# Miniprotein binders against Uncharacterized protein AF_0758, part 12

Target 1, 276 residues: Uncharacterized protein AF_0758, of Archaeoglobus fulgidus (o29500)
Amino acid sequence: NTMTEDMKRSVMSQSLEQSFKKIQYIIHSVSFGEVPSQAVEIELQGGTLTLDKSDPEFIVAFVNYTETNPSNLPCGRVPNSVPLCINLSTGRLYTACTHTGYNFSACTLNHTIGKIVYRYKDWFLTLEAGSVFSKYSNQDYSKLLYEPRILYNATLSTPGKRFLVMTIPLLDGELSIGGSGRFRFVLNEGNSNVSLISVSNLGQDFNDAYVILRGTENKDAWCRFFERSGDVFNTTLDDTKTSYRRCSNSENAMASIKLSNVHEIIVIFRQVLFST
Below, E stands for the ipSAE of ESMFold2; O stands for the ipSAE of OpenDDE; V2 stands for 0.75 times the mean of E and O plus 0.25 times the DockQ between their complexes.

## First folded at step 7 (miniprotein)

Design e2 (from c4 with Y28Q K63Y L68F; at its last look DockQ between E and O 0.15; V2 from the best seeds 0.00; counts 0 for: pae E 7.9 > 1.5, placed apart)
Fold by OpenDDE base, look of step 7:
Structure e2 (fold): chain B 276 residues (1-276), chain A 81 residues (1-81)
Amino acid sequence: as target 1 above (276 residues)
Amino acid sequence: SDRYEIRVRTNDPWEARYVALEIQFLAQSMGYEVTIVIEGDEVRIRFRGDPDELEEFLDSIRYIAQRFGAEITVTVHTEDS
């Protein structure tokens, strides 16, 4: 019976991983405007599949360590950004820098992006920020099954200068299915927010840039991902600017962007609407 | 192994970035190491491999190019073992 259950779980997990791979692909297609609408069919043999719109929050912050008033920052250099105060330790955002310590003025691109979660007993399969993760409740680590659609290894004709293109799906709508059977839901294209950032145009008004996933349960896996992208991300943190020295020890998944190595940064938030 | 250089000419610089993203993801998923250079509306991909093993990869790249209505040119430089 134990072996049978293990076998069933193995087969189911493999099937669901493949399904999530397909969902990832479809989300990407919708996110890039290739397909405005796409139906998804999945087969479940137990468990629940739900859309959680509360977490995580994806933040790109261009920080000035000396400016005490975010409104003084030239956020026009970061299209669609909002001048805010950010605590680089907690990831929290404020309208004003009323706190001391690790609170700094920043031009921020921030959205609650949500996640799709499949849960079966102690096993979690999660899609967030275009990535797919697997985690067991009794483990302190997640496995990145499928990498996000982030371009980090493309260069310009100028040596040493790279592109960073991040496409982040904003999951919205409704999705709540469970039990056994075949289920169908539809993904529709929603609104988009695009930021085209020329690093050379930032000038001296920004000291560093950070990518932060706040509220993710897959922090360790994100940190590893950033580390593998070491050409554009730095997971070693300045402990004078944040209470942490490394992403792995931070409260949130966090990495700084190596602005010296990146010429152009493109951040695309695309709303994807789920419906049944 | 042979040295490959693929050029994908897209319709605009924006599409070039998307194509580059797709090709990078494809390469990663298939276990290939590639160098990607973006210049204007053109994406250049360079890699090495055995011609007998690259058919699926090349076809996939062609498919990406087709999806974006881009022109693709494949140049192969034969190398000695």
Scores: ipSAE 0.418, ipTM 0.743, lowest interface PAE 1.4, mean pLDDT 91
Fold by ESMFold2, look of step 7:
Structure e2 (fold): chain B 276 residues (1-276), chain A 81 residues (1-81)
Amino acid sequence: as target 1 above (276 residues)
Amino acid sequence: SDRYEIRVRTNDPWEARYVALEIQFLAQSMGYEVTIVIEGDEVRIRFRGDPDELEEFLDSIRYIAQRFGAEITVTVHTEDS
């Protein structure tokens, strides 16, 4: 009875999408210290909800194209960063730039951030990096339902340049529930890692900066998000450095930061712990 | 629809940055397009909508200011004609 199944799926998807919007809000409330802990109730309606801690990775890299030893970079100007070699084609990180191809020295901020996935038959609802995506398995694209907490549309009046804040939740703990009926779990605050970067303080020691989502199933949606902020993020890429001309053609979701337009960058990774 | 400017005075410049992030997230969750300018400890938000949308937005901004312990000064400007 296909018509009855279509109606049930439509009602179910609206309910679960609203639940994920609430989860997104609660993650923020716990991360920003409004409350240290908050319970969530959700109706799974026959699906499963799991925390996957294995991917994706969220990477912010400040790159020098000519320095061959990452340890020579002044990474103190990017607080909490690690001097590593990054392959801009794959997003992979190495301790040395001995590999051929698209390997460059960088000061890197990276974490495996995890994701929460709701699965029902061929429908997936995913929360990753503070964003919520919807995808059906027979589609090769995702829909961005709720944007991440990335401030890209603000200007510092002095000196009249953009201010960029990227607040990325690190999803940790345990969550694996499924079935019909109401389920309860708790979100708790965890540690945070804040990096304040003054673009003027970077000087001439860095050529470009990149934001990369490695291992995401939602590349197309991330690329569209980056395109919305064309004054801050650039989805047109230098293929001599990255092997791609556009985010849409790359292996990972990837954009450069327009350092000429941005005065300050804050990158915040905030741990949120799931428990049942 | 009218154009409005909302000004939120925070306790220091770093708090202004975090308040701006909160207001941006609020605006996108309500489906509003805003322009944000930060000057020192003040956040200035330009918003376009009708008076009912403005009141809804302002109520939520007041709540954000309360959560951060920030003093809010709201100046609303509308276009002539």
Scores: ipSAE 0.373, ipTM 0.722, lowest interface PAE 3.0, mean pLDDT 86
ESMFold2 (binder alone), look of step 7: mean pLDDT 80; pTM 0.759
ESMFold2, look of step 8: ipSAE 0.013; ipTM 0.385
ESMFold2 (binder alone), look of step 8: mean pLDDT 79; pTM 0.758
OpenDDE base, look of step 8: ipSAE 0.394; ipTM 0.740

Design e3 (from c4 with R17M; at its last look DockQ between E and O 0.43; V2 from the best seeds 0.00; counts 0 for: pae E 5.4 > 1.5, pTM E .774 < .8)
Fold by OpenDDE base, look of step 7:
Structure e3 (fold): chain B 276 residues (1-276), chain A 81 residues (1-81)
Amino acid sequence: as target 1 above (276 residues)
Amino acid sequence: SDRYEIRVRTNDPWEAMYVALEIQFLAYSMGYEVTIVIEGDEVRIRFRGDPDELEEFLDSIRKIAQRLGAEITVTVHTEDS
């Protein structure tokens, strides 16, 4: 690489990072800030910006290690959840458990949330689950530029009562732009799925709860994020329940929720529709 | 630095949560560490910061509040650095 090329890339990357910060904010506003529609303008000097609706999948799973039939679980205690079998190693979901390996019955909140990807040569800028990541193809690590909108260690009404609130945008619609110039696209709010979970109501019917990002290219950065939130997330995994001992070594970004440290869990999925 | 408390009264607990998340994110982007307490429909944000930078933060919060029809109260506690 020449100095000129490097300088150009640096300037462009900085500009785009700021743009993604703005986009992140707008997505949040459309999703959770009572803004039903918002236009976004972005200046590109090469590269492509696309919406990938295939990955990642965001999963919140409340697991029972002994129940062999997911349908026997009281999933009503996890509003809007679906009784499924989950493989805690692969993150795959099934309608029935095979009763082998790391397959367990669970009440699951699962959505393919998608990602926005800007690509310029070997550089990737990704927005997923409200987070913004930067990665080079020749690197095995990602940099979390902007954190997701996950609120933890918040008190509601009763002192000492800890809340975990996860707001996850579901990216849908269509976005595919590339080249040089100014581009405009529109974000519209879509459907929402809200789950208010009282941990005290879970009882003994659920042993553990997991957050899993399946199919993410930024697993390492997600793991680090969970680690920084060590009060509510545990990135050390039980190797009797999953083939992995650590999030960093897992196939997917995975952390267990420290249910003993959280009193209320709120998971909000909001669809955001992209159009050009 | 000065110690600040911002109170935002929203319309319901859910809006309060949205406001809390928004403010937390804004604070983070501006380099502030904040403590957030939600009581019903009211959000309390406590932080330390430079008075010169407060106005921009407050403007952002005001915009959020305006969209929701919420009320904002700011209390300032001056402390020695």
Scores: ipSAE 0.017, ipTM 0.423, lowest interface PAE 5.3, mean pLDDT 87
Fold by ESMFold2, look of step 7:
Structure e3 (fold): chain B 276 residues (1-276), chain A 81 residues (1-81)
Amino acid sequence: as target 1 above (276 residues)
Amino acid sequence: SDRYEIRVRTNDPWEAMYVALEIQFLAYSMGYEVTIVIEGDEVRIRFRGDPDELEEFLDSIRKIAQRLGAEITVTVHTEDS
């Protein structure tokens, strides 16, 4: 029985991982210009597939360590941002800055991005922020199967310029299906939010910029992704500002952006609507 | 495998940047290795593969370009010729 169940789990995981790769591709196709709408068919093989809109939160924060009033920051230089106070230890956002802990004024791009979760017994497969992760409930780590659309690449540059591009799908709508057999749902394109940030325009008004995933179950996998992108992300943190020395030890997955290595930062949030 | 260069001419440099980003992520999703360069309003993509892979890639690029009204030109290169 144990051997038979191990074989079933292996076949099931391969099949479902391929299905999640297809879902990732379709999200890209719907979100980013190929088609406005696409149907997806999936075989759940006894598990459940749900859209969870409560977590995680994706935050890009441009921080000023000395300004006591976030409203005084020139947040027009970070289009679509909101002047808020961020606690860099917890990733929580507030309307006013206090002098407690690790609270700083910031221009913030902040969205709850949601996730699609497949669950079968103690195994779950998650799509969040355009990435796919695999985890067993008895383990403390996740395996990153398919990377997000977060790119630092000189190949995309106008000659002499370096870009950081973060394209993050916002998962919205409704999806809750389970059982055996084939199931169908539809993905529709939604609203798009594009923030183009020229690093030269930030000037002296911002000291550091951070990317934070708050409420993810895949912190260690995100931290390893940031570490692999070390030309643009710094997972060594200033503990006087964040309470932590490294992403791996922080409460949330977080990295600072090496602003000296980047000329343009593009943050794209694209809504994808699930319907059954 | 053959080497191809695909040119996508857009209406302005920001459209070119958007197209280049979408094509790079598309190539990643399809498992293709590409080199993409932006020059003004034009995106140049170097692709290595067989003709069937090229047509699949081009079909996706055409959808993106069609939505933006961009023009596509394809040039074929072979390393041994």
Scores: ipSAE 0.028, ipTM 0.445, lowest interface PAE 5.4, mean pLDDT 83
ESMFold2 (binder alone), look of step 7: mean pLDDT 79; pTM 0.767

Design e4 (from F5, 16 letters changed; at its last look DockQ between E and O 0.03; V2 from the best seeds 0.00; counts 0 for: pae E 12.1 > 1.5, pTM O .667 < .8, placed apart)
Fold by ESMFold2, look of step 7:
Structure e4 (fold): chain B 276 residues (1-276), chain A 96 residues (1-96)
Amino acid sequence: as target 1 above (276 residues)
Amino acid sequence: SDRYEIRVRIETNDPELARWVARYIALEIQFIAYSMGYEVTIVIRVEGDEVRIRIRFRGDPDELEEFLDAIRKLIERIAQRLGAEITVTVEVHTED
């Protein structure tokens, strides 16, 4: 019965989406230090669930458009940052700016943050940077199912500073399961690094600050998320710097935005370890 | 403007509780520093069977004392809720 088969497929997809919501919540709980370790059960009816540690990369870059040598930048004012050359068209990082075009000196905070991917035929569920996306392989766009509970715009003082707190989970460890049945794995807390950045003190040394997700299959969904998250994430870009005018217009698998209207930024990279 | 390292040491027979408390303290210390306008770098280390939080602070001695008072107040709240099952020690060292 085709109707029964369609209903079973729909129940399966909803069940797996709910399982990813639970995984998102557990990552949040472990990342925020609510629990040190938590087990997860998931039921699969085919397909594979894997941790991919190779992509995406999360980058916060404070860029100086006129300085040709990154080592001359006062990166001590961006704690834990590294002086690098960034290509704002591709998001690639280099130790030296050896060519012109879209390469600029920057103080960068960057990590390869990884993703959890469930694959079943042409359907993908992805958890990356605390968000959950659904995509079919024959489409260019993804649906954002669950927003990142750790990436937000905040105002902490009255009448005071405007603050942005970004908590980015780094997914590490081991997860590779597949087939049908009940599977169990554990998430554990790992190391974290915190950077407090006073943006108001940086205006003399840096022209713009960028947030970039490089190597994401969910570019359009990320760009839409940034666009609707208030005036902090500016999705309108200068194409003389980036080669395109809007976040969604990048020809690369990346989402890039400028930060605006923010006085202070906290960037937290927090490791979450998967084990079986 | 001097550099200081604040070390928070957490001791208990329950290592899962110690890790939870360490992460909670580190997060609260980050928010305290932020609200007071102080620059900090916070690192959590598991060293054998102990959990340690290392906080690098830049400021003058008056600023350090204000920050330490807020941290001690936080520690008092946590100790009151947890009783004698957990011991939290705060030390400060100069890095110069």
Scores: ipSAE 0.000, ipTM 0.159, lowest interface PAE 12.1, mean pLDDT 79
Fold by OpenDDE base, look of step 7:
Structure e4 (fold): chain B 276 residues (1-276), chain A 96 residues (1-96)
Amino acid sequence: as target 1 above (276 residues)
Amino acid sequence: SDRYEIRVRIETNDPELARWVARYIALEIQFIAYSMGYEVTIVIRVEGDEVRIRIRFRGDPDELEEFLDAIRKLIERIAQRLGAEITVTVEVHTED
């Protein structure tokens, strides 16, 4: 009966949300080497839990609107970045820039970070970029259950100076479980990439910086998240540069970093390997 | 009182490292606090080779020890990964 199903779903969803919270914590723990390997147990009453390594892609791009050759950019000022051409409308990256459209030279920090997805009928629970989202198929919006590990608008030593720190898990390996019962999988520590960026060191060689989640199914929730951080992120976009006026209307979840309000940016990518 | 102030002092010989460590620790502490249902205010100050982090939060006294333990473990992990010798002192104060 519908009522019985609803009750079961409610209990299961609560349990799984808590489990995802735990997984979020463990991902972080493993990434920092507290334990090189940690087992996770989860109880399912139906549905499937899978690791999708294809989406989303997390991109931090420092863009120059006038330079046509990315290789001319001083990407050394953005440690571990790669000089690429980015289409700010589609979020796609290229090795060379064309002279038309929304293609611009950029120093990019980009990784396909993947996502963990639990699916049960019309309900989706997703962990991506350190955040946890809940969505029903009949809804046009996602709910952010647990925030990503992004620190913004914090004062460091000097009054008025702010820093932005982002820690992004890179999910790799294999995970595919389904059905009813208790399941066990293992998380192992992988590699990490750290970029320490001094905004003052960027100079005039970069016009804007963008954070882009390409291929996310939770764009609306990400946009709202960025909007709540309005001191650091700008979800109003220049349509001459991005083809969109707002994050909510964009193809991808994207926001510009208010470089005038941020003095230091730290981006940490942490690889976590899944195995069964 | 359920209001607390935690002061973390980090000593290191590398000022740049100190700043980085402070920022990272602040982020992680914020996340830990969030996971425990706490709201926190974090202030970071770098004074020479010393980093001071002040954390204000409202929470259950019974969970304070667990929170402190989590912070200590976090700092230890960070220090180990960075290969840096970091001395950490933690002080807890009750706010009126």
Scores: ipSAE 0.256, ipTM 0.659, lowest interface PAE 2.3, mean pLDDT 85
ESMFold2 (binder alone), look of step 7: mean pLDDT 80; pTM 0.781

Design e5 (from c1 with L14K L18W E22Y Q24A F25L Y28Q S29F S60M K63Y; at its last look DockQ between E and O 0.03; V2 from the best seeds 0.00; counts 0 for: pae E 7.2 > 1.5, placed apart)
Fold by OpenDDE base, look of step 7:
Structure e5 (fold): chain B 276 residues (1-276), chain A 81 residues (1-81)
Amino acid sequence: as target 1 above (276 residues)
Amino acid sequence: SDRYEIRVRTNDPKQARWVALYIALLAQFMGYEVTIEIEGDEVRIRFRGDPDELEEFLDMIRYIAQRLGAEITVTVHTEDS
C-alpha cells in the first residue's frame, strides 16, 4: 500500500511538473507578447490549484544611503519608480523614512506579483516570478525546477553593452480548481510596465540597487538562483545596510545588483490574467 | 520642460512590445526620461522635454515604426506639470 501510494505520488508529481512547465511557457509567451491568449488544460488527480494574489511582492529598489527624503531622489532616472523609504532588512516600504534602523530612500519598482500554487497533501508546486518551485512541508528548502527568464550579460541593440532583462509576470484574475478531473482555464495578456534604466545615468544619486522578493516561501531557492548568477547579483550583503550578511540569512530573498557589471537594466512587469 | 503622453497604436500586442522596447532603448540613447506602458496593441509613453525634443523623439518613433513595418497611429497629449 505504501509502495503503491509512493508510485502514484511519483507519477502525479511528474505529471504536474510537466504541466507547470507548460504553464510557465505559456505565461512567458503571454508576458513577452508572443501569444495574447492561451487556453490551458490540466488534469488533476487530487489536490488544489489556486492563484494567490497576496504574495510575493517583487521589489527593485535603487537606494541612496544618505538622502533622508525619498522625494529628493531623481526617480525619473528609474522609469515607473516611486520614491519611497525601504527597510532593507524587512523589505517593507514607507512613504517616508520615519523609522529607525535600516531605512533608506529609494526609487522603487514594486508589485505584488502573486503565485500559482498547487497543493497536494504536504507537497507544494509554486509558480512565481516566472519560476517554478517544488517544496515539501517537512523541508526547509525548495527546489527550483524551472528557472525564470531573467537574462543577464545579454547584448541587445547596443553592441558591447551588458543588459539585465527581468520579465516578471503579474498574476491576476481568478483561478481555483481542485479535485480529480480535467480542468480548463485561460490566460490573457494584460497591461505591462517597462522600465529601462541606464546605469550610467544613475550617477551619484544611487549607491546600490536591490532585488527583493518579499513574502516568498522559496527564499532559499531564490538565493541559490541569485548565487548562480553571481556575475550580476551579489547575495553577500552589507550588514551596515541590512541586518543580514547573506541572502540565505535574510528575511526575504534579496540580492544587490552589481551595477559595475551591467550597463542597462530592463524591468518588465506584465500582467497575466487568469480566468475560467 | 513639459510632460507629454504619446500613444502609439500598433498592429498587435507582440509588435507593441517590440515597439516599446525599441522606444525605451532609443530614449536611453538620447537621454530622454520616459515611462512606457503597454496595453494590448497600444504603447503609451510619458515623455518629459521641450517641444523640440518632443518632435525629435516623435520622428524617431516614426522611424522605428517604419523599420518594423508597423502601421501605427501616434497621438500626443499634453499633460499638466
Scores: ipSAE 0.018, ipTM 0.337, lowest interface PAE 6.5, mean pLDDT 87
Fold by ESMFold2, look of step 7:
Structure e5 (fold): chain B 276 residues (1-276), chain A 81 residues (1-81)
Amino acid sequence: as target 1 above (276 residues)
Amino acid sequence: SDRYEIRVRTNDPKQARWVALYIALLAQFMGYEVTIEIEGDEVRIRFRGDPDELEEFLDMIRYIAQRLGAEITVTVHTEDS
């Protein structure tokens, strides 16, 4: 019966979505150091669940528009950063730079953070950077089901004092399971990389700072998230520097950080290891 | 729900910044909205919640201190509004 089949499809998708919410919670618990290890059980209902470590890349770049040699930048003010050239139109990173087109010298914090993908026919559930997205292959956009809890906008009560805290789970290890029935895997705490940046110490050596997710299938959803956090992120872009006027028109999800509104920036990449 | 001011005194200003960072991260994870002020070696936190939520939050702060190897002094005051 068509009504009965519709109800079964709805129950199946809701069950998988709830399972991804549980996985999101466990990733945050392991990432924040509340527990060092936690097991997950999931019923796959005929689909596949894989860890894809090839994308997306999460990039925080502190850019100087006039310096032609990235190694001349004082990247010690951005701990753990690497002096690289960034193309702000594509998000690609290079060791050499000229100020032709959209290439600029930057002190860059970047990691390929990976994603967990559940696939059933034309339906995908994706967990990346602490967020859960749903997409059908015939759609142009992703639906954000569960917002990222890895990006914070913490502020001091005194005007002019503000913290921007970004905690990004880096998904590593191995996960590739599929079929029907119950499956069990374990998430373990891994290494962490913490960068504390005092905006006042950046001085005139950096013009702008950007957050970019390169290689995400969920650009539209990330852009909307940045827009909702508009006290810290600016999704209106300088098209002379990026080739785009807005995040929604950009090749990648990207926003600038409103450095005038931020006293300190804290970027944490926390490894979470998947195993069976 | 009641409003509380929580004061967490540490050994030095750098330790206060690390303690404040982890408090902000875990408070957001737990779904608590907090306002954090840092002055010298002291972290001052405005918290809204009921007494059970406050107890959980204070346990979280002590957990953070233990993980950081930080010796802290915590005082709590109810705000008048």
Scores: ipSAE 0.014, ipTM 0.379, lowest interface PAE 7.2, mean pLDDT 82
ESMFold2 (binder alone), look of step 7: mean pLDDT 84; pTM 0.815

Design e6 (from c1 with L14K L18I Q24A Y28E S29Y E56R S60L K63Y; at its last look DockQ between E and O 0.49; V2 from the best seeds 0.00; counts 0 for: pae E 7.7 > 1.5)
Fold by ESMFold2, look of step 7:
Formats: sequence, structure tokens, C-alpha cells
Structure e6 (fold): chain B 276 residues (1-276), chain A 81 residues (1-81)
Amino acid sequence: as target 1 above (276 residues)
Amino acid sequence: SDRYEIRVRTNDPKQARIVALEIAFLAEYMGYEVTIEIEGDEVRIRFRGDPDELERFLDLIRYIAQRLGAEITVTVHTEDS
């Protein structure tokens, strides 16, 4: 009967969602070096669990609107960044600026970060950039279930200072399992990349900074997350620079960083390796 | 719960700032009650918790410093409430 079927699906979805919360926690624990390796057990209940390394791309861009050659930018002030041209309308990166439309020179921090996808019939659970999303195939939006630790604000002894810390797990390795019963896989520590940016040292050489999730199927959920973090992110966009006025209407999930509210920015990409 | 002062001395002020930022992030993620001050090459942390929580926190501080390539010296003092 239909009511019994709905109860079974609700119990199944809660069980899998809780398992993804555990996976999120383990990814964070391995990323921060609390443990170098940790095993995970999960009941797949007839679905499949795969690592997709093709998208999304996580981009942090420090932009100069008037410099026409990215290689002239002082990217040493954004450690580990690459001087590239970014199209703020599409999020695409190029080695040279065409000086047309929404293309601007930037010092960029970017990686294709991957995602873990659980699929059962019309239901998907996705873990990407440390966040967990739920979606049914008949919906055009995703539900953010578990927020990541991609934002952090700490008070130091100097009142009013705010640190923006973004820790983004890079999912790599191999994971492709499916069926019924309990399955076990292992998460291992990989390489990490840490960029410390002092906002006062950016000076006149950078006009704005942006965070972009390109190629995510969870744009609506990311935009809502940025909106909820409005003390450090601005989801109202300058349409002369981006062609959009809001994150929700843009091609990609996108926000500018409120540089006046942030003293230090730390961007951390931490590799986590999956194996069976 | 007990009160502790943790002093983390680094090689230079730049390392102290980097280490302090990771410590602040770790403390919030783990839900620890801390206050952090930076003086030159030294990070001073007031920590409240039980001894097991303290040991985990200290181990993670040392591990993070190692991953960042920072040579550190850590001393811990107990404070009466």
C-alpha cells in the first residue's frame, strides 16, 4: 500500500542521509589530519555509490578589472594562484584575455573537486565540496542537508578582525559500489594546498574577489548557502561585470567576497583518496 | 572542565599567524572553547576542556604544524578557576 511504501522510503532516505553525514565527518577528519586513514561502512539498499571526478570546479578569483594582461598581476600576494583570464558570466578560465564582454584578468585558485553520488531510482544524494545535497529527478532544485566547514570566522585578540577560511576537499581515488547489504571502503589522506591571503596586501591591484562553483548540479542550494553566509559573501552581483544581478539568476553558483568585512582569507584544498 | 593556557612558539611571526589560523579553525570545528592571542612568534591559547580533549587538541596542533612545515614548541599550563 502507498502509505507503507512512503514510510519505507522515508526510513531509507534518513538512513542514507545519516550515512552521508558520517562520510562528510570522516572526510573532514582525514582532511585535517586527525587520522591518516579511516574506513566507512554503508548500507546501499539497492543503490549505487560512485566517485565522479569530472566536476564541479571550485574557483576563487581575485580580479583586476582594468589590467589587460593577467601575467602583469602580482599573484604572489595570492599564494599558489595562477594568473588567468576569467569570464565572470560563465566562470570559464583562459590563458589570455580577449578584452570582450565579461572577461577579466585574475589571480585564480581553482580545482576540479569531484563529488560522491548515491543513486537509487529517482533519488540522488551528492557530497561535493564538503556539502551534502538531496534531489529527486523530478525536481529542479537540490536540498542542502549538511553544510560544510567551508566558512569560518574566528575572533582573535584584536576585536573586529574576521578570518574567512574555506576548506575544500578534493575527492580522488576510486569508488564504484552497488547492490544490497553492507559495503566497506577506505578514505585516505592525500596532498593539501594552503593559501593565506592578507586582504590589506591586496591593495589597489585587485578590485573584487569571487567564489564560483562551476558545473554543479546544486546551484540553487549553493546560492542559498552563500546567502545565509551574508556576513562574508555577497550574492547580489554587479551585472556590468558578471551579466547577472543575483547568484540565483547566474549560470553558476557565484558570490563576491565582502573584502571590507574580512581581514584574512585562507583557502585550503585537501585531497581525500577513496579506495575499496 | 579545566582551564589551560597553551603556548605555541614558532620560528617567526608569519608562521605564528598561519598556525594560529589553523588552530582557530580546528577549535571551531571540534566545538572547543578557546581564546587565541598572537604575540610575535608565539600563539597563546586559553582552552577549556577535560584532559582527553586537551591531548587530542595538542596532537592535532602538532600534526597541523608538521603538515605546514612549521617547527613549533608547545608548553601547557593549568589555570585554577
Scores: ipSAE 0.013, ipTM 0.357, lowest interface PAE 7.7, mean pLDDT 81
Fold by OpenDDE base, look of step 7:
Structure e6 (fold): chain B 276 residues (1-276), chain A 81 residues (1-81)
Amino acid sequence: as target 1 above (276 residues)
Amino acid sequence: SDRYEIRVRTNDPKQARIVALEIAFLAEYMGYEVTIEIEGDEVRIRFRGDPDELERFLDLIRYIAQRLGAEITVTVHTEDS
């Protein structure tokens, strides 16, 4: 009875995890130019699979702690960035720094990237920012099943130079399926936004750089991921700037980039369009 | 398997970087053994595989280039081990 149900759940969860692995691969294949489009077939035995385009938001912010007017920042040094005021505590963005506290001028790369969510009872399987997470509603932690395409120590150019490359899928379109059966949806490549940032060109105009996933339900797992990349990410935060001392205590998944250890930062937002 | 050097000339250094990155990620997912270097507007790829794998890889490179609107020249050289 209970054992049988548990067994069924286990089998289903394993199957779905594998399916999400495949979906992740397909997303990256489309994103990286392997194929322009690909159909995905998935078998469900209950639950729902949906595209949520409202969360999370992925933010890369190059911050100046003293400049009160974001428009004065040389955001040209951060291609495709927008001069905004960011509250480093909440992760919220504003057109002007009208508030005191943890509000700072920044050149921001920000997109609502969305997530694919499978839900079955109290179990959530989520694909966001190219990562796959598993979480139970009664737990305060998520499990990172498959890592995102956030790479460091890439040696594509001059020997000795360290690159930080972030490839972030922007999930768009429509996807809503549920129940039992075999379902088919199509992934198509969309637009891309590439930012090549030379750290040496930043000069003294920026004090710190942050990566923020705002609105994620997998904050703890993201923090752990950043910690594993401790050469380029710092999950210890300045509480005078962010109100938090650690990523694990922050409102959002948040880490600063160790600019001293990175020569070039590459951020690629790649749109992937879902359709049924 | 043989070793090949693939040279991809792009429009500019910026495009070269983008192309190189996408090729690198693609190669990883495809399980290809590659080394990628960038020199100016040229991407140099050391590829290890059989001829069929090479052709597939080249097709993907061409696709990437087309998608990016890059005018590329691709040359392939066999390296002696």
Scores: ipSAE 0.020, ipTM 0.423, lowest interface PAE 4.6, mean pLDDT 87
ESMFold2 (binder alone), look of step 7: mean pLDDT 85; pTM 0.830

